# VH-VL binders against UPF0173 metal-dependent hydrolase Caur_2542: the designs that were tried, part 5

Target 1, 243 residues: UPF0173 metal-dependent hydrolase Caur_2542, of Chloroflexus aurantiacus (a9wi57)
Amino acid sequence: MATLGRNVTITLIGHGTFHLTTPEGRNILIDAWVDGNPVCPEPWKARVRENLAAIFVTHGHFDHIADLVDLARETGATVVCQYDMVPYLEGEGIPAAQLVGFNKGGTVTVADVRATMTTAHHSSTIYENGQIINLGTAAGYVLRFSNGFTVYHTGDTCVTMDMQIIGELYRPDLVILPIGDHFTMDPRQAAYALKLIGAKYAIPEHYGTFPILTGTPEALIEHCREFGVTTEVIALKPGESVS

## First folded at step 24 (VH-VL; from p4 with heavy chain S54N G55S)

Design u2
Fold by ESMFold2, look of step 24:
Structure u2 (fold): chain C 243 residues (1-243), chain A 122 residues (1-122), chain B 106 residues (1-106)
Amino acid sequence: as target 1 above (243 residues)
Amino acid sequence: EVQLVQSGAEVKKPGESLRISCKGSGYSFTDYYMHWVRQAPGQGLEWMGGINPNSGETKYNQKFQGRVTISADKSISTAYLQWSSLKASDTAMYYCARLGYDFRGPFYFDYWGQGTLVTVSS
Amino acid sequence: AIQLTQSPSSLSASVGDRVTITCSATQKVKWMHWYLQKPGQSPQLLIYLGSNRATGVPDRFSGSGSGTDFTLKISRVEAEDVGVYYCMQAWRYPYTFGQGTKVEIK
């Protein structure tokens, strides 16, 4: 297991949901599929609620927000999301005071985290009462912590040249990116994304949870060799942490 | 059209081994979990466990873990439920069921096999 | 494990009656599903993800509820609606079914 040595603890909760403890000891989630997440370890269902300061939301699909409203109401955590999701989430019962909506290119500070919203190429809808509700466009996040450690979470996406720009502007230390194929990048595309970004570490996500998501960390590592990418792949199992 | 076809009824004695099967057709077998559900005589339905037929990874209801083995052969689109040593209490109807999902959400059993009656008696 | 309790355990209805079946969970679940097991048959999906009808299920069937309390309704019962109705959750492991509600047509 790699050691980051930067006072940031990153835990895969399962699928696309991550728990992070910041250098100042604040707890945040990226996305919110927890109680209903088939790969989330039972102990972590309670632990994600402990002193939860913020939840960063990448997009509105069920496998990313199924537990969002319950978690936000139970914990009081600030929900950080694309602006067009705010009216929907308020209507679902999240108090307006807990909602921080912004958009691509903007930066907000929540807890001790500076979060810049990036592009991601993916749909973002929810199905309710016989209707498909548009929840804006999917997003990624560059998270800068108080000690300068920088995490780029791509969100659900294909590989895109925007990743080169993000790498150049923000110089992320660690990237979290999907490798599952079918709905997102496959491992070969993800390896190319790492080439464009240039980070020291990568944590793959969004694979194996559904059988159709066939990508593997082993395939990602092989394709990193194919492209001469030296990024260290840290393959976490659900419930595992790196710090 | 999606079909799940199970092996025929079995009459066994305690201590014997048994493997029953469920063959899926009309869809991509490896794209969906396959699960097993038990119905003892006169009783309701009880979830036993399931398998990712692509990876072979399994999940069991703890009640049945160690009592049965779930497996799959993706080359012939077939899932299996197996006992190494049957007990009289294993007498039940056993169903395979495909675990469905779509853009609205997961999970629900969308297609069921016809059932395999297993009778274990002296 | 999340226990599901259905009410009533059985009922007898005439064609055209309205029927209501409830399902109470010991913990919150996001979505409830409903199955019909007709006499001598395997279970069939009736309602999934709370309120969606499975393919071929007529609109006299509806599902509702949230949290811990869920309802299946049959407007204008038909003779072919006989069987045992089960609620089911696949929100948290282990997956569980209600004990069943037997519906007879008199």
Scores: ipSAE 0.770, ipTM 0.910, lowest interface PAE 1.3, mean pLDDT 94
Fold by OpenDDE, look of step 25:
Structure u2 (fold): chain C 243 residues (1-243), chain A 122 residues (1-122), chain B 106 residues (1-106)
Amino acid sequence: as target 1 above (243 residues)
Amino acid sequence: EVQLVQSGAEVKKPGESLRISCKGSGYSFTDYYMHWVRQAPGQGLEWMGGINPNSGETKYNQKFQGRVTISADKSISTAYLQWSSLKASDTAMYYCARLGYDFRGPFYFDYWGQGTLVTVSS
Amino acid sequence: AIQLTQSPSSLSASVGDRVTITCSATQKVKWMHWYLQKPGQSPQLLIYLGSNRATGVPDRFSGSGSGTDFTLKISRVEAEDVGVYYCMQAWRYPYTFGQGTKVEIK
């Protein structure tokens, strides 16, 4: 297993949900599909709730927010999300004081993390009471920790030249990106994304949880070779961590 | 049209091995989980486990773990449920069921096989 | 495991009657579904994710509820609605079913 050596622990909870521990010892989630997540290890269903400081939400699809409201209410964690999602979450019973809504290009500091919302090419909707509700647009995050470690979570997205901008502006040490195909990038697209970004490490996500998500880390690695990408791919299993 | 067609009824003795099958058609077999549900005579429905036909990954009800094996051959769009050693208590109707999903949410059994009756008696 | 208890276990109704079946869970469930098993048939999906009618399901069927309490309603029961109704949760492993509600027509 790769060692980051940056006093930040990254754990794959499952699918597109990650648990991170900051240098300060704060626990944060990226997205929130836990209880109903078929690949989430049982012990982590309880563990994610322990001292949870914040939840960074990429977009509103069920496979990313199925447990968001419950986790937020149970833990009091600050929910960081696109501004469009704030009224909906208030309506779901999350106190306004727990909600930090901002938008792409903007930066907020939550749980000692400087978070910049990035673009992502994807949708963000839910179905409720017979209606499709728009919750804004899909987003990613550049998370800058106090020790200078920088993680770029692309969110659900296709490959875009914006990734080069992000790579150059923030010089992320580690990128988390989807490779499952069908609903997001396939492995080859993801490999090209890594070429644009230029990060030392990459953690693939959003594959295998559903049978239709056919992308594999092995395929990602193969296509990285195709494009001359030297990024180290860290293929975490649910419940596994890197530090 | 989505169809799940299961193998025929089985009459077995305790200690015998058995494998029953479920063939999916009318959809991409590898795009959906396939699960097995048991129904003992006169009883309700009981979830046994499921498989990702694409990866082969399985999930079992602990009650049945170690006693049954769920597998799939995606080349012929077929899922299997098998016992190495049957017990009389295994007498039941066995259903395969596709685990569906849409943008509203996941994991409901949207299609069911016709069932396979397994009778185990001395 | 999450246990689901249905009420009633059985009922007899006249054609045109309103029928209500409840399902109570031992803990909160986000994804609850309802199935109907007609006599001599396989179960069939009726309501998924609490309130969505499956394809081909008449609008006389409706589902509601959240948390631990869910309800299936038939506004006007028909003879073809005879069978055993099951609630089922897919929120946590193991997936579990209610004990079933047998619906008969007088």
Scores: ipSAE 0.920, ipTM 0.950, lowest interface PAE 0.5, mean pLDDT 97
Fold by OpenDDE, look of step 24:
Structure u2 (fold): chain C 243 residues (1-243), chain A 122 residues (1-122), chain B 106 residues (1-106)
Amino acid sequence: as target 1 above (243 residues)
Amino acid sequence: EVQLVQSGAEVKKPGESLRISCKGSGYSFTDYYMHWVRQAPGQGLEWMGGINPNSGETKYNQKFQGRVTISADKSISTAYLQWSSLKASDTAMYYCARLGYDFRGPFYFDYWGQGTLVTVSS
Amino acid sequence: AIQLTQSPSSLSASVGDRVTITCSATQKVKWMHWYLQKPGQSPQLLIYLGSNRATGVPDRFSGSGSGTDFTLKISRVEAEDVGVYYCMQAWRYPYTFGQGTKVEIK
């Protein structure tokens, strides 16, 4: 297993949900699909709730927020999200004091993490009372930890030239990006994304959870070779961590 | 149209092995989970487990763990349920069911096979 | 495992009657579904995710509820609605079904 040596522990919970422990020992989630997640290990369903400080939400699709409201209520964790989601989450009973709504290009500090919301080419909607409700647009995050370690989570997205901007502006050490195809980048697109970003490490996500998500880390690695990308791909299984 | 066609009825004795099949058609077989649900005579429905036909990953009801094996051959769009050693209590109707999803949410059985009756008696 | 208890276990109604079936879970469930198994047939999806009618399901069927309590209603029962209704949760493994509600027509 790869070692980052940056005193940040990254665990794949499943699909697009990640658990991170900061240098300060704070626990944060990126997205929140846990209890109903078919690939989430059973022990982690309880573990994610332990001392949870914040949940960073990329977008409003069910496979990313199915447990958001419940986790927020149970843990008191700060929910970080696009501003468009704030009224909906308040309506779901999350106290305003737990909500940090901002927008793309903006930066907030939560749980000792400097978080910048990025572009992502994807949608963000829910279905309620017979209607599709717009929760803004899909987003990613650049997470900068106190020790200088920088993680770029692309969110659900296709490859975009904006990724080069992120690579140059923030110089992320590690990228989390989808490779599942169908609803997000396929492995080849993801490899090109890595070319644009120029990070040392990459963790693929959003594959295998549904049978239709056919991308594989192996394919990603092959396409990295195609594009001369030297990024080290860390293929985590649900419940696995890298530090 | 989506169809799940299961293999025919089986009459077996305790201790015998058995594999029944479920063939999907009218859709991309590898795009959906396939699960098995049993119904003992005059009883309700009971979930047994499921498989990702693309990756081969399986999930089992612990009640049946180690007693049954769920598998799939995606080349012929077929899922399988098999026993190494049948018991009389395995007598039941067995259904395969596709686990559907849409943007509203996942994991509902939107299509069912016609069922395979398995009778185990000495 | 999450246990689902339906009420009633059986009922007899006249054509045109309103029918209500409840499903109670031992713990909170986010994804609840309803199935109908007509006599001699395979189960068929009726309501998914609490309140969504499956394709081809008449609007006389409706689902509601959240948390631990869910309800299936038939506004005007018809002869073709005879069978056993099951609630099912797909929120946690193992997936579980209610014991079923047998609906007959007088």
Scores: ipSAE 0.924, ipTM 0.952, lowest interface PAE 0.5, mean pLDDT 97
Fold by ESMFold2, fold request of step 27:
Structure u2 (fold): chain C 243 residues (1-243), chain A 122 residues (1-122), chain B 106 residues (1-106)
Amino acid sequence: as target 1 above (243 residues)
Amino acid sequence: EVQLVQSGAEVKKPGESLRISCKGSGYSFTDYYMHWVRQAPGQGLEWMGGINPNSGETKYNQKFQGRVTISADKSISTAYLQWSSLKASDTAMYYCARLGYDFRGPFYFDYWGQGTLVTVSS
Amino acid sequence: AIQLTQSPSSLSASVGDRVTITCSATQKVKWMHWYLQKPGQSPQLLIYLGSNRATGVPDRFSGSGSGTDFTLKISRVEAEDVGVYYCMQAWRYPYTFGQGTKVEIK
């Protein structure tokens, strides 16, 4: 059982959706697949709505935004996303006052969080009304909390040398990254990503939700040994927290 | 191309055990959840539960939890529904159904087995 | 659990009629799916994710709705459309079906 000891609580809601409580007691969500998420525990469907300050969106695939519009409208939370997604979300009924759009390399402050948008190499589309709608490009986030604790959520991506730059510039304490294979990094690629980044902790995500996503935390740990990576892997079950 | 072929009809007595099967072909069996749906005589459809055939992880409708076991043998692309002790109320048609998704979104039953009629009477 | 209530529970239509079947959910669902079970057959997917027709389904079938209220329409019923129609949600566990709508051709 790892302990972060940094006044941040990180909970896996399921798949790629995470709930975080910041050092100042603010609640944020990364992505928004909650009510329709087959692995999200029922109590957490209500709990994610409680005092929700912000939702950070990595990209526009259904398994990351299926509940976004409902959650944003119900809670009043600020939605932080790539600029090109803003017109779509406003058209779907999220009030403009709740939308903070920016782009890769930029930094915005929401609540007690400084969020820098990073690269991620993945598609970002949805299918609606017989059309494929382009929602910009996939992104990751470096989240810097008021006490200096730093989380890098890679978003959905392959392994990329950009991760070395991000590791050097921001020195994240904790990385959240996919390991599921098929649509994202497999465990071996993710272990190499951790080598490039150099963080103390990692939380794997985006595996097992669909049977085709076959990567496992155990395989990630094995490949970390392969590459000499000392990052501590914290494998959360949906609804589990680390703090 | 995708086919779900179920085992044949069964006539059983209360208290007996039973395992029925569903063999998938024409697709990668371990890439999709397999689910079971019940239809009592003259009645509608009722979801029972499903399995990730790759990991063995299961999810049950609470109504059936503890009354049935869902399992799979991925080496022969086969899912199973099993009772340890049948009741007369278990008389029904049982369907396996593949839980589909694609780029349009998640989860709908896209392919169904032909059904297995289970009759339980004393 | 999300209960799905269909209306009507049965109907009798003539070839060429317009048929409307509604499905009301006790909680919001993102997508409704529709199945047809022809006499003596397994259910088959008709409409998925709200409005997409399954492969081989004629364009006389359409699905619509959002939130808690969903509709299946048949613009011109044909003799082959007999059977029981079910709405179904796989948005939240437990997955649930409507009670069914029996469609007969007179």
Scores: ipSAE 0.732, ipTM 0.898, lowest interface PAE 1.6, mean pLDDT 94

